VH-VL binders against Protein disulfide-isomerase A5 (PDIA5). Designs and how they scored, part 4

Target 1, 129 residues: Protein disulfide-isomerase A5 (PDIA5), of Homo sapiens (Human) (q14554r378to506)
Amino acid sequence: WMQNPEAPPPPEPTWEEQQTSVLHLVGDNFRETLKKKKHTLVMFYAPWCPHCKKVIPHFTATADAFKDDRKIACAAVDCVKDKNQDLCQQEAVKGYPTFHYYHYGKFAEKYDSDRTELGFTNYIRALRE

## First folded at step 23 (VH-VL; from u2 with light chain K34R)

Design d6
Fold by ESMFold2, fold request of step 25:
Structure d6 (fold): chain C 129 residues (1-129), chain A 121 residues (1-121), chain B 112 residues (1-112)
Amino acid sequence: as target 1 above (129 residues)
Amino acid sequence: EVQLVESGGGLVKPGGSLRLSCAASGFTFEDYWMSWVRQAPGKGLEWVGRIKSEDDGGTTDYAAPVKGRFTISRDDSKNTLYLQMNSLKTEDTAVYYCTTDDEFISGFDYWGQGTLVTVSS
Amino acid sequence: DIVMTQSPDSLAVSLGERATINCKSSQSVLSSSRNKNYLAWYQQKPGQPPKLLMYWASYREFGVPDRFSGSGSGAEFTLTISSLQAEDVAIYYCQQYYSTPTFGGGTKVEIK
């Protein structure tokens, strides 16, 4: 009863499948989830986009930095999914990545500064003051 | 879904007292400032007062016509807002709404259905 | 307190036509530090509570049709309904949240 030792490794998990502090949202739960948080920074992205891939580690680290503050969320929306197309259109997402700040679920502004952990964390700290 | 449900309205004579309640669900009640807004029959909207979240000091503010007679309180463990109304006057006759209150972005975002308070002899 | 004055008190507009509601505040409601007007608009239909339409004067609340728009700054503001529909028959209120909250007197919109 000798098993094949060359069995292929399991597929690598997608960003959404990873266990991170990022909230992965869809059109059905976007508004309800955001209204429970005083501050949410949302990354609208496409998994194939090279610019998105470069930012994902920075955004993920930002989410981890604020994981103990229940009033703050870092969230992501995969705009390529069919179930998110209406959401991304309604939020006027024109390209990837796009970052929006929401206050209790209300759109406040587009984030257009540095796409690094430090840039994101400084922005969120300023919102708390 | 956000829901605010007022109760405790009714008929009361001038000089009487009444306590209104507002049951909240579908949001993190303890983080929100809450307000009472009233509307006399056939008239416009009038802010009555607010209570801040505990994080922001938990203090209350009142409109001049009700200051000293009305008291706003909250019980975050029960997700409930209260309005204690004392020394009621006929001018206090109105539908009373509870609402969420956000000074930064939106003003009064979510509203309950209202409860009618009638003050008459 | 900041006094909010709406005009007109009522207006009648044909279906599909533009409705314009004005609101003036007795002092500026523009936050210099945030560069935002702390002005909201509400719609109230008969037998219902008010519904938030606009925040920061010109930002439309989620689910509000795009025929509603807000404009103005400082102490003078306008709510516009670009193509009036039957369901838009209501009373509209402006409200400032720059300081102690106060409402305008309301504007009743009717179909002509």
Scores: ipSAE 0.543, ipTM 0.846, lowest interface PAE 2.1, mean pLDDT 92
Fold by ESMFold2, fold request of step 25:
Structure d6 (fold): chain C 129 residues (1-129), chain A 121 residues (1-121), chain B 112 residues (1-112)
Amino acid sequence: as target 1 above (129 residues)
Amino acid sequence: EVQLVESGGGLVKPGGSLRLSCAASGFTFEDYWMSWVRQAPGKGLEWVGRIKSEDDGGTTDYAAPVKGRFTISRDDSKNTLYLQMNSLKTEDTAVYYCTTDDEFISGFDYWGQGTLVTVSS
Amino acid sequence: DIVMTQSPDSLAVSLGERATINCKSSQSVLSSSRNKNYLAWYQQKPGQPPKLLMYWASYREFGVPDRFSGSGSGAEFTLTISSLQAEDVAIYYCQQYYSTPTFGGGTKVEIK
């Protein structure tokens, strides 16, 4: 199970490269993907941002908690990617992380509460009621 | 892409019946509430009625002028909305639109091109 | 039913100038639980179905130009086109979805 000492260890996967329940979206598929979901909580982030890094495990766990509900998605947009810069501007993202709730792809509100699994999960459960 | 296509319009005498259909694609039809909205020639918009998704009880609601005469139904397996129109009157003459209906955020989001119903002798 | 009253019935505005359309409801359409006005604006061009412009009174639908803005709360609302373009010639409707849906009578906007 030990790494080959003659070769460097493989790089750690990025959040996007990990196999999680989070939908990693880009400008080309953002609107069409969200139109199919009654409720989507979207995290707009930058990979280098320390505040984003702290939240990623909580947001990922939230996505897993709702993975079996076809009407709900937790999605992420990397605003540093060139192909996402127009999207992040259109959505008025001013800082990272920014959390938006969309209802069938329409912007409804910013999420400004606790950035924990419990905070996200309670918010989404309240939307279902 | 979202598409709504109405059909079944035409000329009908007063007291007659017609059934309109609305074929839907490009979205999860079974999750949406659906409405019919009509527009008499040269006039404004008038809501006719709605049907909720099955998850929200599948119930219907109607505007007073059509209550008891019109019936809305849906077939989620065919992605199709229906409007059964009975005891038609000349004041029912209008273009009939089907539309998605969302009371929470947007009202009537996606609209079809409409189908003309003319009620005259 | 909530009666929706639009003014004016028609409006002629020079290209590039501001157009202002008013809508009044007979009762408040403000939801206290979400603090949102259940008021939409639609644009209808000749021979076309209506198109959603604004939801929750002031939220612009995706793809609608930023020259369109909505304002107001409770029972009085305004749609503003800050710099009228030729393609904005249409009839505009307000609509409440707080209760049984009802529309305003429409406002025809034309170039002067």
Scores: ipSAE 0.628, ipTM 0.873, lowest interface PAE 1.9, mean pLDDT 93
Fold by OpenDDE, fold request of step 25:
Structure d6 (fold): chain C 129 residues (1-129), chain A 121 residues (1-121), chain B 112 residues (1-112)
Amino acid sequence: as target 1 above (129 residues)
Amino acid sequence: EVQLVESGGGLVKPGGSLRLSCAASGFTFEDYWMSWVRQAPGKGLEWVGRIKSEDDGGTTDYAAPVKGRFTISRDDSKNTLYLQMNSLKTEDTAVYYCTTDDEFISGFDYWGQGTLVTVSS
Amino acid sequence: DIVMTQSPDSLAVSLGERATINCKSSQSVLSSSRNKNYLAWYQQKPGQPPKLLMYWASYREFGVPDRFSGSGSGAEFTLTISSLQAEDVAIYYCQQYYSTPTFGGGTKVEIK
């Protein structure tokens, strides 16, 4: 008379597993990828970070807005991954999320402004000019 | 990995001509400004000239000592930078380096191994 | 053109000791609009091409050890090696890219 318990729903796909225009980078390809892009805005994040979760849709939308410009990229680094810990330390990531602007792979500045799609988009547009 | 490989150096008499090549790989060559920098034996570094990307006009600039004699060009389809050197002088003797050129951020961030040009009678 | 002057021409420093190289530009290389100094430092070892160490005067290039640091603003700059290592023996050049690129004369760093 007992019903079989229903299997729990599958876990939601991670940001990295989603098909977006965001380049998910790791220590092995971080530098090599950045040097091929004139302008890259990189989001250093932790998947568990509530603030990161809040900003991810805006950052993703921004990446999509510039997806047709091969010289521009929005990239993300999961700092929780073991293979990215050294990278995040090297890039002086002190908290999440952290946004860095790179010019052909060279660190230029930390982005510490409006963490919305509009904010990111305006920033990147200004860089392109 | 970014690689820049210069070639074409050698011995030439004053008044002669040489054409140097720089083969680039490991990055989007067509997007980069490129420069030539030379170094006379036992001396310091001297900027020779620059060529902008096509998107930025593809224009060239030269140092005063080589202006009118040297010509920088590029073939993006071949990922190759060139330095045509005419009317060579003894003072042009140097190792010639090709470099990426980022005047907006970092200067000359990637360098080739260089190729030696010797101008001698 | 902006003239770059380095001092000293040569420097002998004991292992583990501090090495200080100075660079002066004939005019300021500070961009007022960007508030950045368009000054780079390069390291050149014998038989090798120059290697970028610092850009924007104090920004360390990737892979450059922490013992290297750049400081200064406007027309006076300093490259410091806090603890000289054997592999640091080289000629160091400053270079401005504020206008037509020009290099300093170089400073040879040797072990005492």
Scores: ipSAE 0.879, ipTM 0.944, lowest interface PAE 0.6, mean pLDDT 96
Fold by OpenDDE, fold request of step 25:
Structure d6 (fold): chain C 129 residues (1-129), chain A 121 residues (1-121), chain B 112 residues (1-112)
Amino acid sequence: as target 1 above (129 residues)
Amino acid sequence: EVQLVESGGGLVKPGGSLRLSCAASGFTFEDYWMSWVRQAPGKGLEWVGRIKSEDDGGTTDYAAPVKGRFTISRDDSKNTLYLQMNSLKTEDTAVYYCTTDDEFISGFDYWGQGTLVTVSS
Amino acid sequence: DIVMTQSPDSLAVSLGERATINCKSSQSVLSSSRNKNYLAWYQQKPGQPPKLLMYWASYREFGVPDRFSGSGSGAEFTLTISSLQAEDVAIYYCQQYYSTPTFGGGTKVEIK
């Protein structure tokens, strides 16, 4: 009389699997991609990180806000992936999430301010001025 | 990979003219400011001039020694930077490098191999 | 134009030893608004074009070994190679891009 447990719902798509304007980068294309963008805000994250989960919607929305500007990019690096560990170390990522601003691929500064859509948007707008 | 390849160098007499080209690839050339930097044999580096991106006005700046004689231009459709050199002088003898130019962050980040210009009678 | 002065003109250092190159600008290249020094260091090996080593005085370009470090602010700057390697033999140039770009005269680094 025990009901067969219903098959668990399919896992929710990962951030990378979602269709967003965020550029998901890996070690092999990180530099190549960044040098083609005047302004790139990069989110270094871990999928299991609760704080990362909270910020991802805001960062995604920000990416969408600037999707029509070819000189602007919002990118993300999953530091948990084996192939990205060296990259994250090279970029001095010590915690999650970490946000770095790059100008044509050159590290300019760490973004350590308001981690909301408004915060990110204001920051990027200021970079364009 | 970013590549800058200079060409057009050679031997020219004083008062002559020469046009250098720089073929760019591996980056969004049209967005970048570009500069020419030269190096006389056995000497140091000297900035020659700059051209801004079209979005930033496409204007040019030149070093005093070449102003009025040299002209920098670009063809974004061909990813090519040019240096038109007129009224050449012996002191213009140098290897001429094409460089990306980021005055806001890093200066001259990518360089070509250079092309030699020799001005001699 | 801002005049850049490097010292020494040449430097011979034993392998594994520290090399120190100094660069002075005739005026400050520190942006007050950005709090960044518009100073770059380049390495030029024989027969090669210059290569960017440092920007904003102390920011290491990607791929540059950590034995290279830049320091200083305002009008005085230093490039340090903590442990000189054979492949570090080159001429090093400082360059300001605070205003019209100008280069230092270069410092030739050789193995003693």
Scores: ipSAE 0.878, ipTM 0.945, lowest interface PAE 0.6, mean pLDDT 96
Fold by ESMFold2, fold request of step 25:
Formats: C-alpha cells, structure tokens, sequence
Structure d6 (fold): chain C 129 residues (1-129), chain A 121 residues (1-121), chain B 112 residues (1-112)
C-alpha cells in the first residue's frame, strides 16, 4: 500500500517526449517534413552531449517563439538513434551540436553563431526579411 | 508528394488563343513563385515567365518573345497556375512546363510533365 | 538579359570516363550580398521533364549521385561527371537565376 521511500523517482521525459514546439525528426520523415517549410533550423544532437544539454532550453524557446509562423520550423535529430545514423552521415554531421538551415528542404548553410535564444531568433527573423 | 499537372494544350491555328492550367498539390502553393518554361520539339529550354507569391507582391515577368501576348495568373484558393496565350505564332509550338521558382536557392525545383501546344494551320 | 553559352554542344564519352560541360554567362551571376552563384544545372532524359541536379553552382540536389559535381564562380562554370554511366545519357542545361532566368543551349552527352 505505501510506496517504498527508497524507490527512484520516475525518469524525466526525454526532450523528444516533452510536448514542445520542436519537431523531432528521423531519417524516414526528414526530407518530406522540411519540404513543407520555407525555413527550418535543424539541431543535430546527442542526448549525452553536455554542449547539447546547455543549448536545448534555448533552442526549445526559439521553437516556441515561432510556433505560430507556419513557414518556420525548429527541428531536432537525435544522431545516436540507429534509425538516424544514415541521415546524420548524409548531412555531414561531424560533431554535436550541429545546426543547419534548410530552405524548403534544401541545405543552405551551417549556423555557427550564438547558441542562445537571442542568437537563434535574430537569425530566423533575418531569414524572414 | 509534390505534383504539378499541366492541362489545356492542343492544336491551335496562328493568331488563336489557348489557356493552360497547372494543378498543384503536395506543397504550400501560395508561398511559391511559379514559372512557365517551354521547349520546342527537339530544341532547348526557354523560360516564358513567372508570377511571384502574393506575399512578395504577386507581380509577373515575361520573356521578350511573349511579352504583351501571354499573361500568367494564379488562383491560390484552387492551387492553380494559369497561362493565357494570345496571338499565337508557329514559333510558340512547344511543350509547356509549369515549375516552382525560387530565386533564393534552387531555380526551378519541381516540374510538371508538360503539355504540348501546337500552332499550325 | 544574361546570355548563357554552353560548350560543347555535343559530347561523346566512354563509359567510366570523365565528362566535362562548360557554361559561361555574359555577366557575373555571383550575388555579393549572399556570396552565392545563382546558377543551376539540369538533366533532361528523352521524354521527361528536366531534373534539377545542382543549385548555387556547386550544391548537389538530394538524390543526385556523387559522380556529379559543379564548380566555377562569377561567369564561368563547369559540370563534371567523374565516371560516366549509361543512365547519364541526357541533355544537360545550365541556367542562371541571378536576374531574368535564361538557359544555356544544352549539351548532349552520349556514350561513345
């Protein structure tokens, strides 16, 4: 009847399991999803990577800031999943995190600026102009 | 799945008129610029004209050989691109393709199957 | 308008050998603001519409085999097929989208 007080707390949901505005993509749906969006900023990441963990709140807030703009997506790809390994190799991901900008599903450039909400949102706003 | 399907081609006498349609699906048509490109039988590709998205002003541009004779329009509620061709000449004989048009990155990305317009007596 | 000149008009290449197609524009198609060449390459097989191969001169469209590469900048560009395959028999077009779109005259590639 009474729960064991030594029992570990339930695990926190993964980033993918959380209900955020970030589109979590896999190799099977990557291209078709991105073709529908004029502008997509994609974060390629590994869940264990400390640098990725620090950026996740900023990237998530960026996705939320643009959630009502149907032309824009912020997407994430977990490169340690087996089903995504071919995708991350195809996209030449060499380290984590890596940020790519796609225009209607075509690779345009790597994002190498500030990895903060302000950095991401300023970049995306400049794309809309 | 992106699809572009042209229709309305056929045989027309010189001086006649014809209206081509291009039905689009599988993408957000209203966001795209659209172009017509033609290819005379056994010849190369020739851009005919374009129409911008309404967000970008909805304006049209035409190649010199067709300016004043051809008119491009779009109906975003029907996902349809149109080409009105007037005062047709035998040199307008070609397969006419509709295509998505993007000046930022890709040029002409998606193409339809084409529709043949034959202008002859 | 920007005139696009392709050479050669026709090219016969043995299977597995390199095919080289040149394209010259009458003025630069390099956007200074974006630092990109607004040049595309298309492949057209008999009875089919053109297919986009390259954008921004050197960027390969998804699904295009890596034996296709584009190079050049400004007003002179090259499409290279590093090891010609039978399915590469086609007509190839360059096209600028820096201004009013114009195409090159095409280069027919065939197996010798």
Amino acid sequence: as target 1 above (129 residues)
Amino acid sequence: EVQLVESGGGLVKPGGSLRLSCAASGFTFEDYWMSWVRQAPGKGLEWVGRIKSEDDGGTTDYAAPVKGRFTISRDDSKNTLYLQMNSLKTEDTAVYYCTTDDEFISGFDYWGQGTLVTVSS
Amino acid sequence: DIVMTQSPDSLAVSLGERATINCKSSQSVLSSSRNKNYLAWYQQKPGQPPKLLMYWASYREFGVPDRFSGSGSGAEFTLTISSLQAEDVAIYYCQQYYSTPTFGGGTKVEIK
Scores: ipSAE 0.468, ipTM 0.827, lowest interface PAE 2.8, mean pLDDT 91

Design d6
Fold by OpenDDE, look of step 23:
Parts: sequence; structure tokens; C-alpha cells
Structure d6 (fold): chain C 129 residues (1-129), chain A 121 residues (1-121), chain B 112 residues (1-112)
Amino acid sequence: as target 1 above (129 residues)
Amino acid sequence: EVQLVESGGGLVKPGGSLRLSCAASGFTFEDYWMSWVRQAPGKGLEWVGRIKSEDDGGTTDYAAPVKGRFTISRDDSKNTLYLQMNSLKTEDTAVYYCTTDDEFISGFDYWGQGTLVTVSS
Amino acid sequence: DIVMTQSPDSLAVSLGERATINCKSSQSVLSSSRNKNYLAWYQQKPGQPPKLLMYWASYREFGVPDRFSGSGSGAEFTLTISSLQAEDVAIYYCQQYYSTPTFGGGTKVEIK
């Protein structure tokens, strides 16, 4: 007898749907949210991007590491969403993932270093000094 | 929305004293360095002094012309910045602005509307 | 203290034309450690407080039109308005925050 094909597994929850300490931002709340944080590391990403998928766990872990610091935030912007295209363009995002550091909402620099939990954590710690 | 509202300006005689206040809202006041900047009528901008956040020591710095005469303080519980001006001189006549002071990234990113101080005999 | 010198004192430019304002510091305001120029530009319209336009010499503050640009490094800086608009009539100030904050004397920009 033929085995009944198993139903495909339910789709995995998106990063935004997961309960993490990462702030998922859109064009409408990007600036106002960043302004409230002394230090924000923002990940501009595309959900389909393999490199983004690889880094997301590290970035998420970093966000969790600083969740109790009200002055620190890790945020993410899905640049594939129509409503975020202008934002990503304005922030000069040319590839994915892109990491920007903001100081009270002002662009400070692009983070172009170790894209691991340790790398992100060390960077943010250095910002607090 | 960030708002800074100065008050306390007015007419005072040379040698007199005046206390300015700056009411802040729309941001976490306690986290910010704050500065006073003044502008004499028809003249340019002049930094008066600053006060750091409590987390950064809460210390103050002053411009040479006002050292020993002016004192900057803050009450974070009231979201208020103060400028105590003593021994006022005619050259202190100016619009006084309170500003946020982004010490590491930018200069003065938010400004109040200012309050006019006139020192005249 | 670092002395800031602006030029010219006043500038009249036709609508749609380029306006160029220069700022010179008596000392370099370039941080070697951060490789950033601690230089800001402000716009002050009549009867209003100053408004931050640029920080770190060339970074536009949010909401500032693209026609505004900052350039320069070390001790010489320029603010450029590529196409002057009526609403750009103002006094512009440079300011260094490398050390004790000091402002330039300002440049008045008017429509010719």
C-alpha cells in the first residue's frame, strides 16, 4: 500500500513573528524609535538573503544580551517591504545585510566588522565606554 | 516631539541677577548633555556653557566670559535646565537658547525658541 | 579656543543658483581616532532659533533637503546650496565641537 504523503511542515515563522528583543522597524517609526535610544545597531536585511539568514541568530542573540539596557537597542529593517524601500534608500543601503550604528537616531557609522554575536556585542560595549 | 521652552528672561540692571529655566519634553532629558547658547541682538552665536548628564558625572563647563558669574544646573525629575546669572553685565544682553548637546556625534541638535535677557541701566 | 572664521559675511544669490559658504578653523577639528571632522552647520531664519543642518562636516541632519551639502576636512570646510530656494534665506553658522564649542561669525544668505 502507498504511504500517504506527509503534509508539508507549516511555514517557519518570520523573524518579525518570533519573540525576540530585536526591534523590527518600518519607515513610519524608524526615526522616532531610534531617537529614544542612545545606541542603536540597525540591521538592514532581505528575508531571502542567505547571508542575512546566517547572521540573524547572532544579531538576535546580541539584542537579547542588551535587552535590559534601556539605552541600547538592536533593530532590523526589512528592505523588501514596499513601505521600507524609501527608508533603505535614504539610509544608503546598497546590499544585504547592512549594519548601521545610530546615536540618538543620527547615523554615526556603518558597522563593517565581525558579524557574530561576539563581534556585535564587543562593538556595542565599546560604544558605551 | 522634542520641545525646549526657555523662560525667565527680562530686563535687569548691571550687577543684577537672573535665573533662566528650560523646560524639556519629548525625549529622555536625564540622558542628554545640555548647553546654553546666547545671541546678542544682531550678532552671532556664542556658547555659554554645558552640563553633562548624571551618568557622565554631571559636571559643568563654561565659556570664559561667564565663568564665575553663571551657573548651570539641572533637575532631571522636572526635566528642567537652569542658568543662574549673577553679576550681569551689559554685554550679557542676548537671547539665551537652551540646546541638547550631542557630545560625540553632533553639536547642538535641538534648540528652544530662546528667552531675551536685557541688561541695561 | 579654536577660532572659526566664515566667509563671506553676506552672500546674495539668484534663485536656483549655487550658494557657497566657507568656514575655516584655527586648528584642525579632525579626530584622528575617529576619522571624523567635528564640524556642524546651522541655519537660522529670521525670528527663529538655529537649526542643525550638518554634523561631522558632511552628514545631513534628517529632513534637510539634498540641495544642502557639506564638504571639507581638517580646518577648511564648505557648505553648498546647489540650487538656492526662497526658504533658504537665512544666516548660516559653522561650529566646531572638537574642543570647547565655538561658532563662526555667520554668513547671511539672501536672494539677489
Scores: ipSAE 0.839, ipTM 0.927, lowest interface PAE 0.7, mean pLDDT 96

